# Designs tried in a protein design chat: miniprotein binders against q53ft3. Part 52

Target 1, 195 residues: q53ft3
Amino acid sequence: MFGCLVAGRLVQTAAQQVAEDKFVFDLPDYESINHVVVFMLGTIPFPEGMGGSVYFSYPDSNGMPVWQLLGFVTNGKPSAIFKISGLKSGEGSQHPFGAMNIVRTPSVAQIGISVELLDSMAQQTPVGNAAVSSVDSFTQFTQKMLDNFYNFASSFAVSQAQMTPSPSEMFIPANVVLKWYENFQRRLAQNPLFW
Short names: E, the ipSAE of ESMFold2; O, the ipSAE of OpenDDE; V2, 0.75 times the mean of E and O plus 0.25 times the DockQ between their complexes.

## First folded at step 7 (miniprotein)

Design u15
Fold by ESMFold2-Fast, scan of step 7:
Structure u15 (fold): chain B 195 residues (1-195), chain A 83 residues (1-83)
Amino acid sequence: as target 1 above (195 residues)
Amino acid sequence: SVEELAERIREYLEKVQEYYERAKKLLEQGDVERALLLLKWAYILARKALRLAQELGLTELIEEAQELIQQIEELMEKIRESQ
């Protein structure tokens, strides 16, 4: 039903079902994780009116789970990128996994997905530090940043005739910057998560 | 209102029925994996609908949801036995 991806690691597609409507992925060595991608698998959507609430938990100093709502996945937004690096010291919030206070192995965090009615999800507020963005939104932002950088760099371009020799300066041809921009843009379009 | 919530529950149960029928069709085609996925979705939605109907005391919808849940469980069990 769901997949979970961490940059530089093998994708997980086999969530552990811990209740009829609750699924978890283990994140070993979570202290090295900055971002997690959660997504729907295959072509079978949620039934109309349902979605998934995405939670993150890590063991506190006593080994007890601290759950935080990161955001949601729905048929309209079947993948989401969450920034978890800033959330590891947060306080616990009200969560549907409350009855499942399981002491966990140190250094292993979890992503939890609770399948809920959209009406119930609308009443929930994700933690403010969870930078939630769809792959498309993140790609759009990255494309704008890429355009900004290219335009900025290009604004300093001068012809060979305009250059004043200086033994301490290094120069990069404008066409090298353009080639990098085009390569990065192409790679971003093919795989928004390549970096 | 209670009437609006009852109508929403009926809509949920219609979707449960739709997924259940689609799952049966996939089983006839030999696509067990997708059939089980549809049944899992139908089961979760049916359970949510049952809880809402129980909270509102809507006896007819409670009975309808329970019947659908039983049908889903029976089909899932039949699939498990065939493996």
Scores: ipSAE 0.573, ipTM 0.843, lowest interface PAE 1.6, mean pLDDT 77

Design u16
Fold by ESMFold2-Fast, scan of step 7:
Structure u16 (fold): chain B 195 residues (1-195), chain A 83 residues (1-83)
Amino acid sequence: as target 1 above (195 residues)
Amino acid sequence: SVEELAERIREMLEKVQEYYERAKKLLEQGDVERALLLLKWAYILARKALRLAQELGLTELIEEAQELIQQIEELMEKIRESQ
């Protein structure tokens, strides 16, 4: 249903389902992460009137998750890039000893996706620092095109066991499409003007 | 109004039923992966509809949502056992 990508890391496409409508990806060593991409795999879109709220979580001093709303993914915007670098130490500003950096929580964060009704999502306010950073109109258009292509191509994915033998037809592994998608996203995230 | 919310819940349950039928069609075609994805979406939508119906005390819609949820669960279990 969903994918999660961090530049320089293997893409995750197998979210852990923690509730009927809630899915989680683990982000180990999250202090080295600046941006996270969350996207739909494109085989089946959200039902009309539904979308996904994207959250970021890290453990507090008691080991309890602190969830922050980053933004949304919908059929109209099935991929989103979030900047999390500004959120990693936000909790410290609320506690006198948080800024001292002498005690650390485990370095594993999570991306959470909650499937919700669109009207419910419209009432939610994302954290200001989570907005896609330094994105111009061309970059936004390019991201939409990339997502559209990946979703379209992946919608034709079949297992080898389901393939019809046909010498006149060519097949490409879904993983090759995903690898092209992640490579392009990585280049775009590093330099939106690389082309 | 309560009547507007009731109509919205009815529309949600109609979509659940549509997804359930599409999933059955995909199973007939041997597309188990897409069928399971449709059933997962149907399940989530049906659960949302159930909670809204319960919040409003709409007994008939509660019963309809529960029946659809049961049908989805039974089909998903049948698929799991056949793998």
Scores: ipSAE 0.545, ipTM 0.835, lowest interface PAE 1.9, mean pLDDT 76

Design u17
Fold by ESMFold2-Fast, scan of step 7:
Structure u17 (fold): chain B 195 residues (1-195), chain A 83 residues (1-83)
Amino acid sequence: as target 1 above (195 residues)
Amino acid sequence: SVEELAERIREFLERVQEYYERAKKLLEQGDVERALLLLKWAYILARKALRLAQELGLTELIEEAQELIQQIEELMEKIRESQ
């Protein structure tokens, strides 16, 4: 359903489902992370009227999770880049993961995605400094192009067992596509004009 | 108004039904992975619709949502049992 990318690390596409509508990615050694990319996988979009609220969590001095709302992913914006370096604690904030009391080992943070109705998401306020500032039209075009290409290519992914031998056709391993997408996203997050 | 919210919930339940039928077709075609993904989306939406109907006390929509949830759960369990 979802993917998570950190510069210099392997892309994660298998979120841990912790509730019927809640999914989590682990981020070990989170103090070395500046940006996180969260995106929709290309198989099936959200049902109309639904979206995902994206949260970041780190352990406090007592090992308890501190959750902060970073932003959203929707069918209209299926990928988002968040700056997590220097985030302040959101003590006392109410959020959908609060009742779950997820406790993690020191130095392991989490990205949480809560699947919600768009109307519910409209009532929520992200932390002010999490979203990457100032996106120009070129960066927006590039991001949409990358997302569209990755989603389209991923929609045709099949296991080796499902492949029919055909000498007239060429196939590109899905892992190569993921590596290219990961590298481009990482560079785009660091410098939108890197190319 | 309550009537406008009731209409929204009805639309959500119609989408749940659409996803359920699409999932069944994918299963007939042997596409278990996409069928399960559609059922997961249908389940989440149906649960959200149920919660809204319960908050508003809309008995007819509560019953409809519960019936759809049961159908989705039964199909997902059937798939799981087949591995």
Scores: ipSAE 0.577, ipTM 0.844, lowest interface PAE 1.7, mean pLDDT 77

Design u18
Fold by ESMFold2-Fast, scan of step 7:
Structure u18 (fold): chain B 195 residues (1-195), chain A 83 residues (1-83)
Amino acid sequence: as target 1 above (195 residues)
Amino acid sequence: SVEELAERIREFLEAVQEYYERAKKLLEQGDVERALLLLKWAYILARKALRLAQELGLTELIEEAQELIQQIEELMEKIRESQ
């Protein structure tokens, strides 16, 4: 039903259903994450009057989850970009996940999606500065992410003459990274929501 | 007002019915995966409509929501048994 994307990581499309109306994605090594994209999968929309509230959770010093409302996904806005850097400290917000016993690995954050009535969602206030919602902003974020990954991967490129044999190490040709970059950029230009 | 909230709940139940009917059509076409997704959405909305009707003591809407939930559960179970 939902997808979750972090720059430089594999896309998650299999949310864990923890209640009839609640879904979570695990974010390991969350301290290195600046932005998260949450989106609806496929062509099956919410029924009229329903949407999703998007929450972010990190373990506090005692390992207990602290949930904060980031924003929403709806039929009219089926994808959203959230800045989670800087949300690690602070008081937990009122949220529908508070009574749930969610098993968590240390240093793993979560994105939670609570399927709610639009009427209920309209009464909620997301934490400030989390949502980045326009298509142009999404395209800019995705392009920066794409550039960051390409530059990072390319920084490790070496000629075959400089390669040292290592059976435990894998290498990929620089041309494969370039092909991926060009393909993704082309797809993004055709449809910013192709992913 | 209670009247306005009752009308809103009726709108939710109409959306539930729409998804239920669409799911049945997809099943006729052999598209079990999308039918189950529509039924999941219908179930969630129907459950929320039921809770609202219960909070407001709207007996007629409570009964309508329960009937729709029962139909959705029966269809989902029938799909499970046929797989």
Scores: ipSAE 0.577, ipTM 0.839, lowest interface PAE 1.6, mean pLDDT 78

Design u19
Fold by ESMFold2-Fast, scan of step 7:
Structure u19 (fold): chain B 195 residues (1-195), chain A 83 residues (1-83)
Amino acid sequence: as target 1 above (195 residues)
Amino acid sequence: SVEELAERIREFLELVQEYYERAKKLLEQGDVERALLLLKWAYILARKALRLAQELGLTELIEEAQELIQQIEELMEKIRESQ
């Protein structure tokens, strides 16, 4: 149904269903995450009149999740990029004495998707600072996404000697993927908005 | 108005029925994965429709939504047992 992608990490496509209408992706080591992409897998779209509200949670000082609405995914806008670096909690402290001896609490952030009627979603307000806000951060994110895509696609590469005949499957030579990747990187470096 | 909301709920339940029938056809074709996705969407929509009908006290729509939910649950269980 849904996918979750973090720059430099393997894509997640198996959300944990926690209620009939609620799905969660775990984000371990979330302190290193700046941007998250949430998207529909595209096999079956939302029923007309429905969409998904996208939330981010991090553990507070008591380890309880603090949920924030980031935005939405719909059939008309089936993918969204969110900047979460401004929303992350600082280093946790279990001591009453200041920031100089901060005890790290192990933490896992979550992306939550709540499937809702569009009418209900229209009444909700996302946090403003979750939107992608700069060309530089977008360029860095795009570069990491290109790296992720190339690495993922290349992991399925096989030599011709290892192929079994399958006329119903389409194959693309790995060299073509590499050429596209190199061309895109070169053009992105010259002008981040070339596409 | 209550009548406008009731009509909206009827539209949702009609869509639930369409997804349920499409899922059955996909099962006959052996496309279990797509059938289950349609049933999951139908289930969520039916549950939303049920809640709205309950909030408005629309007894006939409550009954219709509950019947559809049961049919979806039974089909999903049948699929699970056959796997």
Scores: ipSAE 0.584, ipTM 0.845, lowest interface PAE 1.6, mean pLDDT 76

Design u2 (at its last look DockQ between E and O 0.40; V2 from the best seeds 0.49)
Fold by OpenDDE base, look of step 8:
Structure u2 (fold): chain B 195 residues (1-195), chain A 83 residues (1-83)
Amino acid sequence: as target 1 above (195 residues)
Amino acid sequence: SVEELAERIREFLEKVQEYYERAKKLLEQGDVERALELLKWAYILARKALRLAQELGLTELIEEAQELIQQIEELMEKIRESQ
């Protein structure tokens, strides 16, 4: 029904059902996690008029779970990316998982999905910094990646006069890298999903 | 309104019945995985319908929801026993 993905980890496709309409994924070593993807498996869509509210839980200073609404998944938006790294210092809000006796370890955070009516979901307010517009986040990441690459490559730049002959090595002119970078930036700006 | 909620409950129960029947067909075809998925959704929807009906005191809809829940549970149990 639902999947959960953390970069560098195996995808989780078997949520623990903790209630008739509530599902939980465990996230070990949650402190190292920046983003989480929650998605529908695509086998069967939500019933009409229903969706999923996605919550994140982490232990507070007392070891008690603090739940925050991250956002939503729906038939119209069957996947979502959430930034959870900045939520560790946040305050808890009302959540549908409070009555659930979920076994938890201090190092494990949880993603909770509550299947709810869409009209009820519309009344809920996610934490402001959790919902990463997939496009904006992707663009930002790509931009950072490109910048990192350019900076790295440019750090090795030498003038022709400074070059030591090395017949076994191939050299790429810095202007080629720059041109590539500029072209990529242009394409990215036009369509973040151009590839 | 109560009537609007009652209609929503009826719609849910209709969908539950649909999912149940589709699941049975899938089982006949040997697609247990998809059948179970449908039954899970049917169960969720039926339970929600039941709760709403209980909140409104709609006896007939409560009974219908309970019956469907029982049917779903029985079928799911049958599937588990066959595995």
Scores: ipSAE 0.418, ipTM 0.755, lowest interface PAE 1.2, mean pLDDT 86
Fold by ESMFold2-Fast, scan of step 7:
Structure u2 (fold): chain B 195 residues (1-195), chain A 83 residues (1-83)
Amino acid sequence: as target 1 above (195 residues)
Amino acid sequence: SVEELAERIREFLEKVQEYYERAKKLLEQGDVERALELLKWAYILARKALRLAQELGLTELIEEAQELIQQIEELMEKIRESQ
């Protein structure tokens, strides 16, 4: 029915059914997780009028689960990326005892999926900015990657007067790199999915 | 309105029946995994429809939903026993 993916880990496709309409995936070592992808397996779609509300849970200081609504999956949008790093409670650097090098044993967090009527889902509000626009995040990453590459390449630029002939090396004029960079930025701004 | 909600519940129950019949056909073909997935969806939707019908006091729809739920449960139990 559902899948759960964390970068660098094995994909989970066998959720634990904890109620007739509720399914859970365990997330061990959740402090190392920034993003979680939740998706439909695509074998059988939701019946028309139903969808899934996606929740994140982590244990509080007393070991009690704290559930937060991240977003939704539906037939029209059968996969979603969620940022959970901002929802974690384990940031020791912000805690008064963080400077004391307190070591915490990683606890198990959970992704929960509650299958609900679309009308019921429309009445629910996800927490903050948990849902990630893959287009926006990818665009930001791509822009940073382009900036990094251009800056790195430009750091090796030399004038023609300073070039020495070398049969084992290839050279590209810096202005060609700049023109490609400018063209790519323009295209990305017009359509972030042009590639 | 109550009439609009009743019509929506009828649409849900029609979808439950559709998934149930598709599950039976898949089971006859030996596709147990897909049959079970269809039955799980049908069961969830039927339970949601039952609760809505009960909240609105729609006796005919309550009875229809209960009958479908029983049929789904019996088929799921039969599948479980055959494995």
Scores: ipSAE 0.637, ipTM 0.858, lowest interface PAE 1.3, mean pLDDT 76
Fold by ESMFold2, look of step 8:
Structure u2 (fold): chain B 195 residues (1-195), chain A 83 residues (1-83)
Amino acid sequence: as target 1 above (195 residues)
Amino acid sequence: SVEELAERIREFLEKVQEYYERAKKLLEQGDVERALELLKWAYILARKALRLAQELGLTELIEEAQELIQQIEELMEKIRESQ
């Protein structure tokens, strides 16, 4: 249903479904990530009246998750680019009586998608710094990341004759990736933000 | 108003039924993956419609949503058993 892309990393296409309406992607080494793309995967759009609220979660200095609403994905905006570099915290503790070594707790941040009724989403306010860039930059960034996703995912495509079972590996049929890419490009062309 | 919300719930349940019927047609065509995708969407919408109906105490809509949810769950289980 959803994909998550960070430049220079493997595209994630297998969200962990934590509830019927909630999906999560893990982001290891999240401190090095500046932007994340969340997009709809598959050929069936949201039912009319529904969309997805996109959240970012990182652990604070105590290891507790801190969730922030980044924005939305909808049938009218099936992918979104979010800046997360300004949202990260948990660099350490200091006190006024002496020097303290700032310790980062290595852990995994998460991108969460909650499928919601549009009426419920209208009452939600994203954090102000998550929005990204002009239409020209948005379109170019999205196209470059989508091309990267297609090229990278296609390099792992295997036929059934070439498949060796591995309990730790996940596979995507190559034709599913191609069809998704073609449908995504068609939707971008039919919804130009340049005008 | 409550009447407007009740009509909204009926619209959602109509969409749930549409997705359910489309999923059955896709299964007849052998397209199991898209059928499951439709059923997942229908399930989510039906559960949200049920919650709204429960908040408003709309007994007939609660029962209608529960029947659809059960039908969807049964069909998804049959699909998983055949894979």
Scores: ipSAE 0.611, ipTM 0.846, lowest interface PAE 1.2, mean pLDDT 74
ESMFold2 (binder alone), look of step 8: mean pLDDT 90; pTM 0.891

Design u20 (at its last look DockQ between E and O 0.45; V2 from the best seeds 0.00; counts 0 for: pae O 1.6 > 1.5)
Fold by ESMFold2, look of step 8:
Structure u20 (fold): chain B 195 residues (1-195), chain A 83 residues (1-83)
Amino acid sequence: as target 1 above (195 residues)
Amino acid sequence: SVEELAERIREFLEQVQEYYERAKKLLEQGDVERALLLLKWAYILARKALRLAQELGLTELIEEAQELIQQIEELMEKIRESQ
């Protein structure tokens, strides 16, 4: 469903599902992180009329956790970059994670994704200092990742004439995302700046 | 208006049914991973549609959503048992 990426780290694609409509990624060593990328894996998009609200939580060592709304992912914007450095501590907004029993460790921050109706999301306001930052490395990385994925997936495509009943459409094998992800993770681990 | 919200709930439930049928087709093809993803999406949407219908007291839509939710839960449980 979702992926989470921090520059210089392996991509996470196995969110912890903590409720039917809520997903969490752990971010160890969160103090070294300035930006995170949250994205749709692209296997199956949101149903029409739905999207994801993206939240961030600092570790809860001495008090109640405070989840801050960073922004959104939708079918129209399936990936987004969020700045998590500089977020104000102790300021919260209404959020869907507060009543949940989520296992936490003291040194780990979390990204939470709450799947919502778009009408509900339109009434939410992100934390003001979570604006998407233009980072040359994120931009270059994202474009290279998209190009790489498209070229890889296209090499396995067949015309729908081969798969009837829509002969002008192209389809991809089910394992393309996994194979691409595994290759990308290996390359990133070997050289975090390979792009 | 209530009429506009009821129409939206109906559209959501139509999508739930479509996702459920697609998931069953994928299971017949052996694609368990994509089938489960569709069922997760359908479940989320059906639950939200149910809450909207309950808030508006739309008893027919409540019953329809509950039936779809039960069908989805049964199919997801069958998938988990076969793993």
Scores: ipSAE 0.601, ipTM 0.839, lowest interface PAE 1.3, mean pLDDT 76
Fold by ESMFold2-Fast, scan of step 7:
Structure u20 (fold): chain B 195 residues (1-195), chain A 83 residues (1-83)
Amino acid sequence: as target 1 above (195 residues)
Amino acid sequence: SVEELAERIREFLEQVQEYYERAKKLLEQGDVERALLLLKWAYILARKALRLAQELGLTELIEEAQELIQQIEELMEKIRESQ
């Protein structure tokens, strides 16, 4: 449902589901991270009237997670770039992850996504200066990701495929998807801006 | 108003029903992955709608939401068992 991207690291597309409406990505060595991109995966949007609240947490001096709201992803803005360098987690917020009492290693932070009604999200205030993305940045990121996937998948088209294509349906070999993911990860590791 | 909130909950439940029917159609076409994703979205929305209906004491909408949640859970379980 969601993806998480950090420059110089493998893209994460498999969030850990910690509740029916809550998803988490781990960020090891978070002190070396300046920006995090959070985005929607695939073609199935949020139901109308719903969106995702994006939270960041790191362990405090006692190893306890402290959560703070970074911003939102919605159908209208399905990707967001957040600056996490220099952030200090606040205490005493109305965030949905406040009840999580998981003690963590000092160098591991998390991105949390809480799926909420838009009316509920409108009442929440993100920490100042966390969101740095403009509409142009979202459009540019989405377009580059789609172009990269499409071009890669197309390059593996087999002219002698044994399946008979249907005009209403297309089939892609499973290994093409895997090769796209591996190539994307390799390229991202070598040059985080290749996408 | 309560009437305005009730209409919003009805709209949410209509979306849940739509996602459920679309998921069933995708299952018939062999697209289990997208069907499960639609059911996951439907489940989350239905649960949110149920909570709102309960907060407002709207018995008919509570019952409708509970019925849809049960249908979604049964379909998801059927999918898990068949794989």
Scores: ipSAE 0.633, ipTM 0.859, lowest interface PAE 1.3, mean pLDDT 76
Fold by OpenDDE base, look of step 8:
Structure u20 (fold): chain B 195 residues (1-195), chain A 83 residues (1-83)
Amino acid sequence: as target 1 above (195 residues)
Amino acid sequence: SVEELAERIREFLEQVQEYYERAKKLLEQGDVERALLLLKWAYILARKALRLAQELGLTELIEEAQELIQQIEELMEKIRESQ
């Protein structure tokens, strides 16, 4: 149903369902995370009249989770980018996930998605500055994400002569990654919101 | 208003039924993955409908929602047993 993406990390497509209408992604080493992307996988849309409220949680000084509303995902807006780096010292509440017995590790934050009525969502107020509203900020984030991925992938690049035969492993040519990167950059330059 | 909420509950239950039927068709086609996803959404929506109906004391809608939830659960169980 949902995906969660942090730059330089593997995409998460399997949220933990903690309630009938609540899903959670774990974010290890959350202190290093500036932005998170939450998106619908596109398999099945929200039921009509429903959407997702996106929350971020971090442990407070007592180790208790503090939840903050970041924003929303809907059929009309199936993805959103949130800045979470500045939220770590903010105020929050236990709602709507406070009653959930969620296993927490001190270094692990969480993204929570609560499936709610659109009418109810409209009454909620996200924390300020969480939503990346500027095209420039979005472009910068995307660029950093792409660069991070490319750098990561390229760090494993070896020439064919350097390859150790491993019949059980699949290999992707570095040129494919580069071409993807270049194509993505081109599209991004043309329209930062092309996706 | 109560009437508006009741109508919304009815709409939800109609959609639940639609998802349920579509899931059954997908199962017949061998698409278990998509069927399960539909059933999951159907379940979520049915539970929402049930809750709203309970809050409003709408007996008939409560019963309908409960029946649909049961049907969804039974089908999901059947799928699990077949795996």
Scores: ipSAE 0.270, ipTM 0.688, lowest interface PAE 1.6, mean pLDDT 83
ESMFold2 (binder alone), look of step 8: mean pLDDT 90; pTM 0.896

Design u21
Fold by ESMFold2-Fast, scan of step 7:
Structure u21 (fold): chain B 195 residues (1-195), chain A 83 residues (1-83)
Amino acid sequence: as target 1 above (195 residues)
Amino acid sequence: SVEELAERIREFLEKIQEYYERAKKLLEQGDVERALLLLKWAYILARKALRLAQELGLTELIEEAQELIQQIEELMEKIRESQ
């Protein structure tokens, strides 16, 4: 019914069903995760009047889960991206997973989806700024990916005097990489959908 | 009002019945995966509708929701046994 994506990892499409209306994805090595995308699978939408409340959980110092409401997925917005960096030190929010004693590995976080009536969801407030638009989040991911790539590539820049001759190697001038980076950034800033 | 909430529950029950009938047609076509997805949605909505009807003490709607839940459960079990 649902999918979960983390940049640089394989997409998860097999949520663990822990109740008739509750689904969970495991996020191993969650300390390295900044954003998570949650989306609906397939072509069959929620029945009218229903949606999904999306929660993030991490183990506290005693190994107990701390659940925080990130936001929602609905027929009108069937995919959403959430920033989870900065939430790892927060307190738990109101959550429908309270009766579940889920034994967890201390290094593994979880995304929980609770299928609810829209009326119930309207009364809930997500933790501040966890939800971001898909366009904004894609732009943010892309910008950080560009920054990381450019910084990584630039860290290996050497003058020709420091190069060892190797006819089997191909070299790209640093200025070509910089021109591509600047052009892509400019285009993305003007129109995130240019690609 | 209670009357407005009762009408909302009736709308849910109609939607559940629609999903149930669509699931049966998909099963006849051999599309087990989409049929099960429709039944899962119908089941969740039916459980929510039952809870609302119980909170409002609407006996007729409670009974209708319970009947739909039973039909959904029986069909899902029939599918499970056939696999």
Scores: ipSAE 0.466, ipTM 0.791, lowest interface PAE 2.0, mean pLDDT 77

Design u22
Fold by ESMFold2-Fast, scan of step 7:
Structure u22 (fold): chain B 195 residues (1-195), chain A 83 residues (1-83)
Amino acid sequence: as target 1 above (195 residues)
Amino acid sequence: SVEELAERIREFLEKAQEYYERAKKLLEQGDVERALLLLKWAYILARKALRLAQELGLTELIEEAQELIQQIEELMEKIRESQ
């Protein structure tokens, strides 16, 4: 249903369901995380009129989660990139020793996804500057990488008349590379983070 | 209005029923992964329909939602046991 990715880590695709409409991914060692990508998996879209509100939580000085709304995923925008490196524990919570940072907090944060009505989501305001509008940049970069790979692979194509006999060598027909490229472009256009 | 909300509840239940029937067909075809995905969406829709129907005191819609939820849960349990 949902996926969660952190650069340099294995992608998570099995969220823990904590309520009928709420799903959670654990993020161990969250202080080393700068960005989190949240995306919708599979071929089944959100039911009409529904989407997902994306939350981030980190443990406060007492080990209790502090939830912040990061943004949303919908059928129209099924993936989102969030910057969490600028968020601080206890943000918005005033206490006498906050600036002293004399606390032992667990190192595990969470991404939460709540399936909500679009009308309800429209009334909510995400925390400032968490969402990164880089889907266009990521899509452009990915398209450029795909083009470069296709051109590179195709540069090795030779006619059968130019082939030297070698019973142990493997060959990939050029049209198979083209079909892969076309399929990847189609999937990327449907969902920039289908990977 | 209550009538508008009742219509929305009926739409949720109809969509949940559709997902449930599609999930059963996928199971017959051996596609357990997609069947479970559809059942999760059916469950979410049916549970939201139940909550709204309970808030409005719409007895027949409450009963319809509860019956569908039971069927969804039974199918999910059957899938779990067969793996």
Scores: ipSAE 0.304, ipTM 0.696, lowest interface PAE 3.0, mean pLDDT 74

